# VH-VL binders against b9luv3, part 34

Target 1, 134 residues: b9luv3
Amino acid sequence: MVSLGLVVARFNDSVTEPMAEAAREAATDRDAVIVDEVSVPGAYDSPLAADRLARRDDVDAVAVVGAIVTGDTDHDHVIASATADKLTQVSLDRDTPVTFGVSGPGMSGAEARERIDKGADAAEAAIDLADELD
Below, E stands for the ipSAE of ESMFold2; O stands for the ipSAE of OpenDDE; V2 stands for 0.75 times the mean of E and O plus 0.25 times the DockQ between their complexes.

## First folded at step 20 (VH-VL; framework fv_vedolizumab)

Design k3 (at its last look DockQ between E and O 0.78; V2 from the best seeds 0.74)
Fold by ESMFold2, look of step 20:
Structure k3 (fold): chain C 134 residues (1-134), chain A 122 residues (1-122), chain B 112 residues (1-112)
Amino acid sequence: as target 1 above (134 residues)
Amino acid sequence: QVQLVQSGAEVKKPGASVKVSCKGSGYTFTKYWMHWVRQAPGQRLEWIGEIYPGDSNTYYNQKFKGRVTLTVDISASTAYMELSSLRSEDTAVYYCARGKWTYRTGDYMDVWGQGTLVTVSS
Amino acid sequence: DVVMTQSPLSLPVTPGEPASISCRSSQSLLWSRGKTYLSWYLQKPGQSPQLLIYYISNTFSGVPDRFSGSGSGTDFTLKISRVEAEDVGVYYCMQSTHYPYTFGQGTKVEIK
C-alpha cells in the first residue's frame, strides 16, 4: 500500500480545492492512503512543505497541487519552472518521489477549472513512481 | 432557510446600465459559486457568468464579456450583476443561482433567486 | 459553445402516463477521467427554475422518486414514471462540463 503526502496550495481555492479532491479520489482508487496533508499559501511555498513530508519514514511519495494564474504568461511560466525545479531537488535530496500538479500557467481561470484533473494526475504519478522504484 | 433575494424590476432605455443585486442568507456565502442566468421572453435559459466570493474568481460567458461585471460584497452577503450598453434584446428576467462545484458531482444550481425583470424600452 | 438539443419541445401528457425527455449535446460531456456533469431543472409556470437531477442521475433532495435521469457521452434522458398534474412546466437540461454552461431549449410538459 503506498503512503502519500499531499501538499495543497490555497491560492485560488475555487480551483485548488477541486484539484485536491481529485488527488484524494485518485489515491483512494489506487488503494493508496494519504497519511498527511499540508496547506500552504501558494504553489511557490510548496517545496518546504514537500520536504517536510518527504523526510518522514511513513511517507512513500508526495503529490503537490496548486494553481499559478497571475495574468502574465511569462511570469507564470517562470514561477512554475522555478517551483518544479525546487520540487525536483527535494525529490532527489530525500530519495522520495515528488510530483507537481499545477493548474496554469494559463491566462484564463476557465482553463484552470478544465485542468482540475491534473490533481489526480499528480497523485497517480506519485503512486506509480513509489511502486516502480521501491 | 437558504434564500436568494433579488432587487426589484427595472425599466431602462437603450444605452443605459442596470445593476441587479442578490442577497444570500442561511448559508456560508464565501463557499458557494454565485451564478447569473437570464431568460428572455419565450426563450431558453442563458448562463451569463459566475463569481466565487471566497477568492473573487470570476468567469464570464464570452457573449457578455465586455458588457457584464460581476461583483460581491462579502460583508453584506450580496452579489451584483451589472450589464451596460443595454439593448432591446437584453429584455429578460435575470436570475441569481447558487452553485457548489465539487469534483465528485460537478456543478448544479440548487437555489435560485426570484428573478428580476429588466425591460429595455426605446 | 456546447449546444444542448432537447426533444420533444412540447409534450402533452395524460396524468398517470410515463414521459421521457431527450437531451443531446453537440460534443461529448466527458471530462478527462470519465466524469460527466449534466443536470435537469423544472420551471413551473410563473416560477424560478428548480433543480431535479444532478450528475446525470442523482435525484435532488425533496424531488419525488418518479423522476429519474440516465445517459452518457452526448445522449441523456429524463424520465417521469407516472406524470402528475403538479409536473407541468418547462424542463431544461444543462451541461456544466464545459464553459460556458449551456441549457437546452426546454421541453414544455402540459396536461392534455
Scores: ipSAE 0.570, ipTM 0.841, lowest interface PAE 1.5, mean pLDDT 90
Fold by OpenDDE, look of step 20:
Structure k3 (fold): chain C 134 residues (1-134), chain A 122 residues (1-122), chain B 112 residues (1-112)
Amino acid sequence: as target 1 above (134 residues)
Amino acid sequence: QVQLVQSGAEVKKPGASVKVSCKGSGYTFTKYWMHWVRQAPGQRLEWIGEIYPGDSNTYYNQKFKGRVTLTVDISASTAYMELSSLRSEDTAVYYCARGKWTYRTGDYMDVWGQGTLVTVSS
Amino acid sequence: DVVMTQSPLSLPVTPGEPASISCRSSQSLLWSRGKTYLSWYLQKPGQSPQLLIYYISNTFSGVPDRFSGSGSGTDFTLKISRVEAEDVGVYYCMQSTHYPYTFGQGTKVEIK
């Protein structure tokens, strides 16, 4: 059985909360267990939480969910790039799968809503990687 | 008890704007969506839009072509719907309704306001 | 927009008899991973709509168990096992899978 850590970025919680729910459901459907769940203010804050989880011996993989919605500036791209980069770094440094279930950038709130199942995808990807790389 | 109380009836001229209020009580205002639905005489219910007070995420029925603005005052647990450039066809009873969108159950409206009649006539 | 079509539009019923209302969508309401979002509402005369069924078949709290919902894809049904006088009103189905949310025309249930 695969043990997952789940990181949930709270910003845009009307979207990210359902994303987390989708991730939890996917884990259950695949007979995986979420051994810990950490909430962070936004996607940008997720790498530290992911790193903390990835250090744990009881965690086989980490799924990160969040939503980056486009604003009036290009900050969404900056946040997305930085987040993706550091989550990848965590995965490599810790030799633990860290999956990117953060929607965006360049999307509206409505588009974010349509991509809520990305949370489930992230969980499943984490499980698959854990199985394959074990 | 959870309830939504709306502002009183409005009479407006074509081209004017109307702002309807909806005060929620008995629940955590920021954790539920607020929907707006209207019903013209003898017509079906029509979805206008929704707003999530917790993050101000808002979705509109594009039929209204930008004439609708949804806002909230969290401190007052009150949602507002403003409709501009009013037409006679906008004459209807306007409802606010509480909803909670979850991945598991989707979006449904479990508590409704008493409705606000908006009459548009020259 | 998704068009919701109800049938019949008028349904006279004798108290104690069952009633069935159909709701068909112009496109599938299947969203993701088996999720389909359809709800039913009752608007009694002179009142605001009230929720009866959510997520196709879940009876809302306080709603009598004589109400039930079923369906999938594009075809949905609301059933009343034994109609009572208090069940008089207009019933609406609503899809919330696609924006904008849309309602059926309504089915007026009356007592014969």
Scores: ipSAE 0.875, ipTM 0.944, lowest interface PAE 0.5, mean pLDDT 96
ESMFold2 (binder alone), look of step 20: mean pLDDT 91; pTM 0.944

Design k4 (at its last look DockQ between E and O 0.81; V2 from the best seeds 0.76)
Fold by ESMFold2, look of step 20:
Structure k4 (fold): chain C 134 residues (1-134), chain A 122 residues (1-122), chain B 112 residues (1-112)
Amino acid sequence: as target 1 above (134 residues)
Amino acid sequence: QVQLVQSGAEVKKPGASVKVSCKGSGYTFTKYWMHWVRQAPGQRLEWIGEIYPGDSHTYYNQKFKGRVTLTVDISASTAYMELSSLRSEDTAVYYCARGKWTYRTGDYMDVWGQGTLVTVSS
Amino acid sequence: DVVMTQSPLSLPVTPGEPASISCRSSQSLLWSRGKTYLSWYLQKPGQSPQLLIYGISNTFSGVPDRFSGSGSGTDFTLKISRVEAEDVGVYYCMQSTHYPYTFGQGTKVEIK
């Protein structure tokens, strides 16, 4: 049974809260358990929370959900790239899968809702990696 | 008790604008979608759009083609719908309705305002 | 736009008897990962609409057990197991799988 940590960004919570719900449902469907959930202000703030979860002996993998929809395309890509870089570093430093389900960058507000499934995708990927690398 | 209270009836001429208010009470205003729906005399309900006060995400029915603007005043727990370039066929009762979108069930409207009659006549 | 078609449009009923309202969509309401977003509303005479059923089959808080919803894909049904006088009004289905959200024409239920 995989024990999952979940990080949820609050920025764009009309999108990120449904993404978190999708992640929780995906975990339940896979008989995984979310042992802790950490809320952070925005996706850029997620690496520290992911690190805290990934350090725990009872966490096999971490899924991060966030939305990057500020309306400034270049700024959104910088945020997404920086966040992904640091989450990858957390994953390698902790030898623990860390996945990033993000709605954006490069999307309109209307498009963000269409990508809520990326929350479920992140949870499933985290579980798959935990199983495969065990 | 959750309540949505709308502004009073309006009579407008073609080409004018109307701004309907909807004050929410008894719940966390920023955590629910606010929908706007209208009902012309003898017609079905018609969805106008929705706004999430917590992050200002807004979706519009394209039928209104840039004539509608949805806004919120969080400090007053009040949503507004402004409809411009009014036509006689815009005569309807306009409702605000609260909704909470969930991944499992989608969007639905659990609390409705009392309705605001907007009459457009020359 | 997704067209929602209700049948019948007028439904005179005798109190104590069952009633059934059909709602059909012009395209599938199946969304990603098997989700389907359909709700039912009742507009009683002189009142605003009120929610009855959400997510196809979930009865909203305070709605009597005699109301139930079912369906999938393009075909959905609201059933009232035993109609009561307070059930009079116009019933609407609404889909929220596709933007814009759309309602059916309404089914007027009245005591005969």
Scores: ipSAE 0.578, ipTM 0.854, lowest interface PAE 1.8, mean pLDDT 90
Fold by OpenDDE, look of step 20:
Structure k4 (fold): chain C 134 residues (1-134), chain A 122 residues (1-122), chain B 112 residues (1-112)
Amino acid sequence: as target 1 above (134 residues)
Amino acid sequence: QVQLVQSGAEVKKPGASVKVSCKGSGYTFTKYWMHWVRQAPGQRLEWIGEIYPGDSHTYYNQKFKGRVTLTVDISASTAYMELSSLRSEDTAVYYCARGKWTYRTGDYMDVWGQGTLVTVSS
Amino acid sequence: DVVMTQSPLSLPVTPGEPASISCRSSQSLLWSRGKTYLSWYLQKPGQSPQLLIYGISNTFSGVPDRFSGSGSGTDFTLKISRVEAEDVGVYYCMQSTHYPYTFGQGTKVEIK
């Protein structure tokens, strides 16, 4: 059984809460367990939380969910890029799968809603990587 | 107890604007969607739009072509629906309704206001 | 827009008898990963609509278990196992898979 850590960015919670829900459901459907869930203010804040989860011996992989919607900030691309880069770094440094379930940038609220299942994708990817790289 | 209380009936001339208020109580205002639905006499319910007070995301029925503006006052737990360039066809009872959108269930409206009659006539 | 079509539009029922209302969508209400978003409402005479069923088949709190919902894709059904006098009103289905959300025409349930 794969043990997951889940990081949820709270910004745009009308989207990210359902994304987290989707991730949880996906984990259950794949007989995985979420051993811990950490909420952070926004996607940009997720790397630290992901790193802390990835350090844990009881965590096989980390899924990160969030939503970066255009118009929320003046630099959504900067946030997305920085977040993606650091999450990748965490994955490599900790030798633990960290999957990117953050939607955006360049995305409207409506588009964000249509991509809520990205949370499930992130969880499944985390499980797959954990199984493959074990 | 969760309840939504709307402002009183309005009578407007064509071309005017109307702003209906909806005050929520008994729940966390920022954690639920607020929908607006209207019902013209003898007609089906018609969805106008929704707003999420927690992050201010809004979705509109494009039928209204920009005539509708949804806003919220979080401090007052009040949602507002403004409809401009009123026409006689806009005569209807307007409802606010609390909604929850989940991955499992989608949007559903579990608590409704008492309705506000808006009459548009020359 | 998705057109929701209910049948029948008028449903006279004898108390104690079952009732069934159909709701058909002009296109599939399937959203993602099997999720389909359909709810049912009752508007009693002179009142605001009230939620009966959400997520196709979930009975809302306080709603009698004699109400049930089912369906998938484009075809949905609301069933009342034993109609009571208090069930009189207009029933609406609503899809929330596609924007804009749309309601059926309504089915008026009356006591014979």
Scores: ipSAE 0.900, ipTM 0.953, lowest interface PAE 0.5, mean pLDDT 96
ESMFold2 (binder alone), look of step 20: mean pLDDT 92; pTM 0.949

Design k5 (at its last look DockQ between E and O 0.86; V2 from the best seeds 0.76)
Fold by OpenDDE, look of step 20:
Structure k5 (fold): chain C 134 residues (1-134), chain A 122 residues (1-122), chain B 112 residues (1-112)
Amino acid sequence: as target 1 above (134 residues)
Amino acid sequence: QVQLVQSGAEVKKPGASVKVSCKGSGYTFTSYWMHWVRQAPGQRLEWIGEIYPGDSNTYYNQKFKGRVTLTVDISASTAYMELSSLRSEDTAVYYCARGKWTYRTGDYMDVWGQGTLVTVSS
Amino acid sequence: DVVMTQSPLSLPVTPGEPASISCRSSQSLLWSRGKTYLSWYLQKPGQSPQLLIYGISNTFSGVPDRFSGSGSGTDFTLKISRVEAEDVGVYYCMQSTHYPYTFGQGTKVEIK
């Protein structure tokens, strides 16, 4: 059985909470267990939480869910790029799968809602990687 | 007890604007959607839009073509629906309704306000 | 917009007898991964609507178990196992899979 850590970015809660729900459901459907769940303020804050979870011996993989919605500036792209880069770094440094279930950038709230399944996708990808790389 | 209390009846001329308020109590205002639904005399319920006070995410029925503005005052646990460029066909009872959207169930409206009659007449 | 069509529009019933209301959508209400979003409401005379069923088949808290919902895709049903006088009103189905959310025409349930 695969043990998952789940990181949930709280920003845009109306979308990210359902994403987390989708991730939890996906884990259950695949007979995986979420051994810990950590909430962070936004996607940009997820790498530290992911790293903490990835260090744990009882965690086989980490799924990160969040939503980056476009604002009046291009900061959403900066946030997305930085987050993706550091989550990848965590995965490599810790030799533990860390999957990117963060929607955006360049999308509206409505578009973000349509992509809530990214939470489930992230969980499933984490499980698949854990199985394959074990 | 969860309760939604709306502002009183309004009478407006065509072309004017109306702003209806909806005060929530007995629950965490920022954790539930607030829907607005209207019902013209003898007609079906019509969805206007929804707003999530926690992040201000908002969705509108495009039928209203930008005439509707949904806002919230978190400190007052109050939601507002403003409808501009009023027409006679906008005459209806307007409801606010608390909503929950989950991955499992989607949106549903579990608590409704008492309704606000808005009459548009020359 | 998704058109929700209810049948019948008028339903006279004898107390104690069962009732069934159909709701059909103009397109599938399937969203993703098997999720389908449909709810039922009752508007009693002179009152605001009230939730009966959410997520197709979940009975809302405080709603009598004589109410049940079922269906999938484009066809949904609300059933009342034994109608009581307090069940009089207009019943609406609502889809929340597609924006904008849309309601059925309503089914007026009356006592014969």
Scores: ipSAE 0.893, ipTM 0.949, lowest interface PAE 0.5, mean pLDDT 96
Fold by ESMFold2, look of step 20:
Structure k5 (fold): chain C 134 residues (1-134), chain A 122 residues (1-122), chain B 112 residues (1-112)
Amino acid sequence: as target 1 above (134 residues)
Amino acid sequence: QVQLVQSGAEVKKPGASVKVSCKGSGYTFTSYWMHWVRQAPGQRLEWIGEIYPGDSNTYYNQKFKGRVTLTVDISASTAYMELSSLRSEDTAVYYCARGKWTYRTGDYMDVWGQGTLVTVSS
Amino acid sequence: DVVMTQSPLSLPVTPGEPASISCRSSQSLLWSRGKTYLSWYLQKPGQSPQLLIYGISNTFSGVPDRFSGSGSGTDFTLKISRVEAEDVGVYYCMQSTHYPYTFGQGTKVEIK
């Protein structure tokens, strides 16, 4: 049984809350348990929350869900790249899978909504990694 | 008690614009989608678009592209639908409706305004 | 755009009898991971539409248990197990799987 931490970014909550719902459903379908869930203002704020969850001995993996749709493509890429880099660093530092389900650098609002399934993908990938890597 | 109260009936000439308001009360305005739907006399319901006041995400029916603008005034808990370049076939009752998209059930419209008749005639 | 086709368009009913309304989509309403987004509305004479069913089969709060929804793919059904006089009006299905959202033509239910 895998124990997950979940980080949810509030920015674009019309997208990120459904992504969190998708992640929670995926965890339930895999008989995994979300032991804690942390809300942060935006995806850029997620690495600290992910670090706090990943250092817990009762957390096997962390899934992060967020949306990056600001209308400034250069800014969107900066946010996405910096966030992904720091989340990877947390994962390596804590020896704990950390996945990032993101809707859209460079995507329109309609396209971002179409990617809500990325929340389920992040949860499933976190579970798969926890199982595979012990 | 959740309520949506719309502005009153409008009579317009072809080529004009109309702006219909929809004031929400009894709920957190920024946590629900606001949809706009119209119904021409004797016709089916037709979805115009939706806006999420919390993050301003907005989706439009392509049929109205370039003629419709959805906006919100969060401080007044009020949504607006503006339709420009009016034609006689735009004569309809225009509804606002609240919805909350969920991953399990999708979007649905659980509370509706009373409707605003817009008549376009010469 | 997804075309939603209802049948019948007019449905005279006797109170106490069952009624069934069909709604068919021009393309599958299946979304990622098996989700399907279909809802049903009733517009009583002189009123705004009101939600009956969402997510194919979930009855909205305050809607009598005699209303039920079912279906999958392209074929959906609203059933009224025992029609009451207050059930008269026009019933619409709406799909929200694909943009733009689209409604069926409506089915007018009336007492015969």
Scores: ipSAE 0.596, ipTM 0.858, lowest interface PAE 1.6, mean pLDDT 90
ESMFold2 (binder alone), look of step 20: mean pLDDT 92; pTM 0.948
ESMFold2, look of step 21: ipSAE 0.553; ipTM 0.844
ESMFold2 (binder alone), look of step 21: mean pLDDT 92; pTM 0.948
OpenDDE, look of step 21: ipSAE 0.890; ipTM 0.949

Design k6 (at its last look DockQ between E and O 0.72; V2 from the best seeds 0.73)
Fold by ESMFold2, look of step 20:
Structure k6 (fold): chain C 134 residues (1-134), chain A 122 residues (1-122), chain B 112 residues (1-112)
Amino acid sequence: as target 1 above (134 residues)
Amino acid sequence: QVQLVQSGAEVKKPGASVKVSCKGSGYTFTKYWMHWVRQAPGQRLEWIGEIYPGDSNTYYNQKFKGRVTLTVDISASTAYMELSSLRSEDTAVYYCARGRWTYRTGDYMDVWGQGTLVTVSS
Amino acid sequence: DVVMTQSPLSLPVTPGEPASISCRSSQSLLYSRGKTYLSWYLQKPGQSPQLLIYGISNTFSGVPDRFSGSGSGTDFTLKISRVEAEDVGVYYCMQSTHYPYTFGQGTKVEIK
């Protein structure tokens, strides 16, 4: 059974709250358990929360869900790249899978709603990695 | 206790604009979608768009994009729909409706306003 | 746009009898992972629409248990096990899987 940590960004909560719901359902469907959830203001704030979860003995993997949609494509790419880079660093430093389910960049607010599945994808990927890299 | 109260009927000429208000009460305004739906006389319901007051995310039916603007005033718990360049075929009852979206069940509209008749005539 | 087609468009019913309304979509309403987003509304004469069913088969709070929904893919059904006088009005299905959201034409249920 995989024990999962979940980090949820509040920015664009009309998207990120449903993404978290999707992640929780995906975990349940895989017989994984979410042992803790941490709420952060935005996706850029997620690496510290992910690090704290990844340090725990009872956490096998971490899934992060967030939305990066500001309407400025260059800014959104900078934030997404910086966040992804730091989350990857947490994963390597803690020898713990950390996945990033993000709606955006390069997606308008109008398009972001239909990609709620990225929350489920992040949870499933985290579980798959935990199982395969034990 | 949850209630949506809309502004009164409007009579407009072609080419004008109209702004309909919808005041919500009895619930956390920033945590539910607000939809706008219209119904021309004897016709089916037609979805115009939706806005989430909490983050201002907005989706429009492309049929109306360019003519419709959805806004909110959080401090007044009020949503607005403005429709410009009115035509006679825009004559309809305009409804606001509170939306619940969940990953399990999708979007659905659980509370509706009383409707606002907009008549476009010369 | 997804076209929603209801049948019949007019449904005269004797009180106490069952009624069945069909709703067919021009595209699959599957969102993902088995999720399908279809809801049913009743607009009684002179009133705003009211929610009956969401997520195909979930009965909204306060809606009588004589209402039920079913279906999958592109074919959906609303059933009323025993029609009552208060059930008259126009019934609409709505899909919310694809933007823009679209409604069926409506089915007018009336007492004969």
Scores: ipSAE 0.596, ipTM 0.861, lowest interface PAE 1.6, mean pLDDT 90
Fold by OpenDDE, look of step 20:
Structure k6 (fold): chain C 134 residues (1-134), chain A 122 residues (1-122), chain B 112 residues (1-112)
Amino acid sequence: as target 1 above (134 residues)
Amino acid sequence: QVQLVQSGAEVKKPGASVKVSCKGSGYTFTKYWMHWVRQAPGQRLEWIGEIYPGDSNTYYNQKFKGRVTLTVDISASTAYMELSSLRSEDTAVYYCARGRWTYRTGDYMDVWGQGTLVTVSS
Amino acid sequence: DVVMTQSPLSLPVTPGEPASISCRSSQSLLYSRGKTYLSWYLQKPGQSPQLLIYGISNTFSGVPDRFSGSGSGTDFTLKISRVEAEDVGVYYCMQSTHYPYTFGQGTKVEIK
């Protein structure tokens, strides 16, 4: 059985909470267990939480869910790029799968709503990697 | 008990604007969607839009072509719907309704306000 | 927009008899991974709508178990096992898979 850590970015809660729900459901459907769940203010804050979870011996993989919605500036791209880069770094440094279930950038709220199942995708990817790389 | 209380009936001229309020009580205002739905006489229910007070995420029925503005006052647990450039066809009972959206069930409206009649006439 | 079509539009029923209302969507209401979003409401005379069923088949709290919902894809059904006088009103289906959300025309249930 695969043990998952789940990181949930709270920003855009109307989208990220359902994403987390989708991730939890996917884990259950694949007979995996979420051993811990950590909430962070936004996607940008997820790398530290992911790193903390990835250090744990009882965590086989980490799934990160969040939503980056486009604003009036290109700030969403900066956040997305930084987040993706550091989550990758965490995965490599900790030799633990860390999957990117963060929607955006370049997405409206409506587009984010349509991609809530990205949370489930992240969970499944985490499980698959854990199984494959074990 | 969860309750939504709307503002009173409005009578407006064509071209004017109307702002309807909806005060929620008995629940965490920022954790539920607020929908607006109207019903013209003898017609079906028509979805106007929704707003999530927790993050101000808002979706509109594009039929209204930007005439609708949804806002919230979190401190007052009150949602507002403003409709501008009123037409006679906008005459209807307007409802606010608490919504819950989950991945499992989608959106559903479990508590409704008493409705606000908006009459648009010359 | 997704068009929701109910049938029948008028349903006279004898108390104690069952009732069935159909709701069809102009396109699939499948969202993702088997999730389909359809709810049912009752608007009693002179009142605001009230929730009966959500998520196709979940009975809302306080709603009698004589109400049930079913369906998938584009075809959905609301059933009342034994109609009572208090069930008189207009029933609406609503899809929430696609924006904008849309309602059926309504089915008026009345006692014969």
Scores: ipSAE 0.882, ipTM 0.947, lowest interface PAE 0.5, mean pLDDT 96
ESMFold2 (binder alone), look of step 20: mean pLDDT 93; pTM 0.951

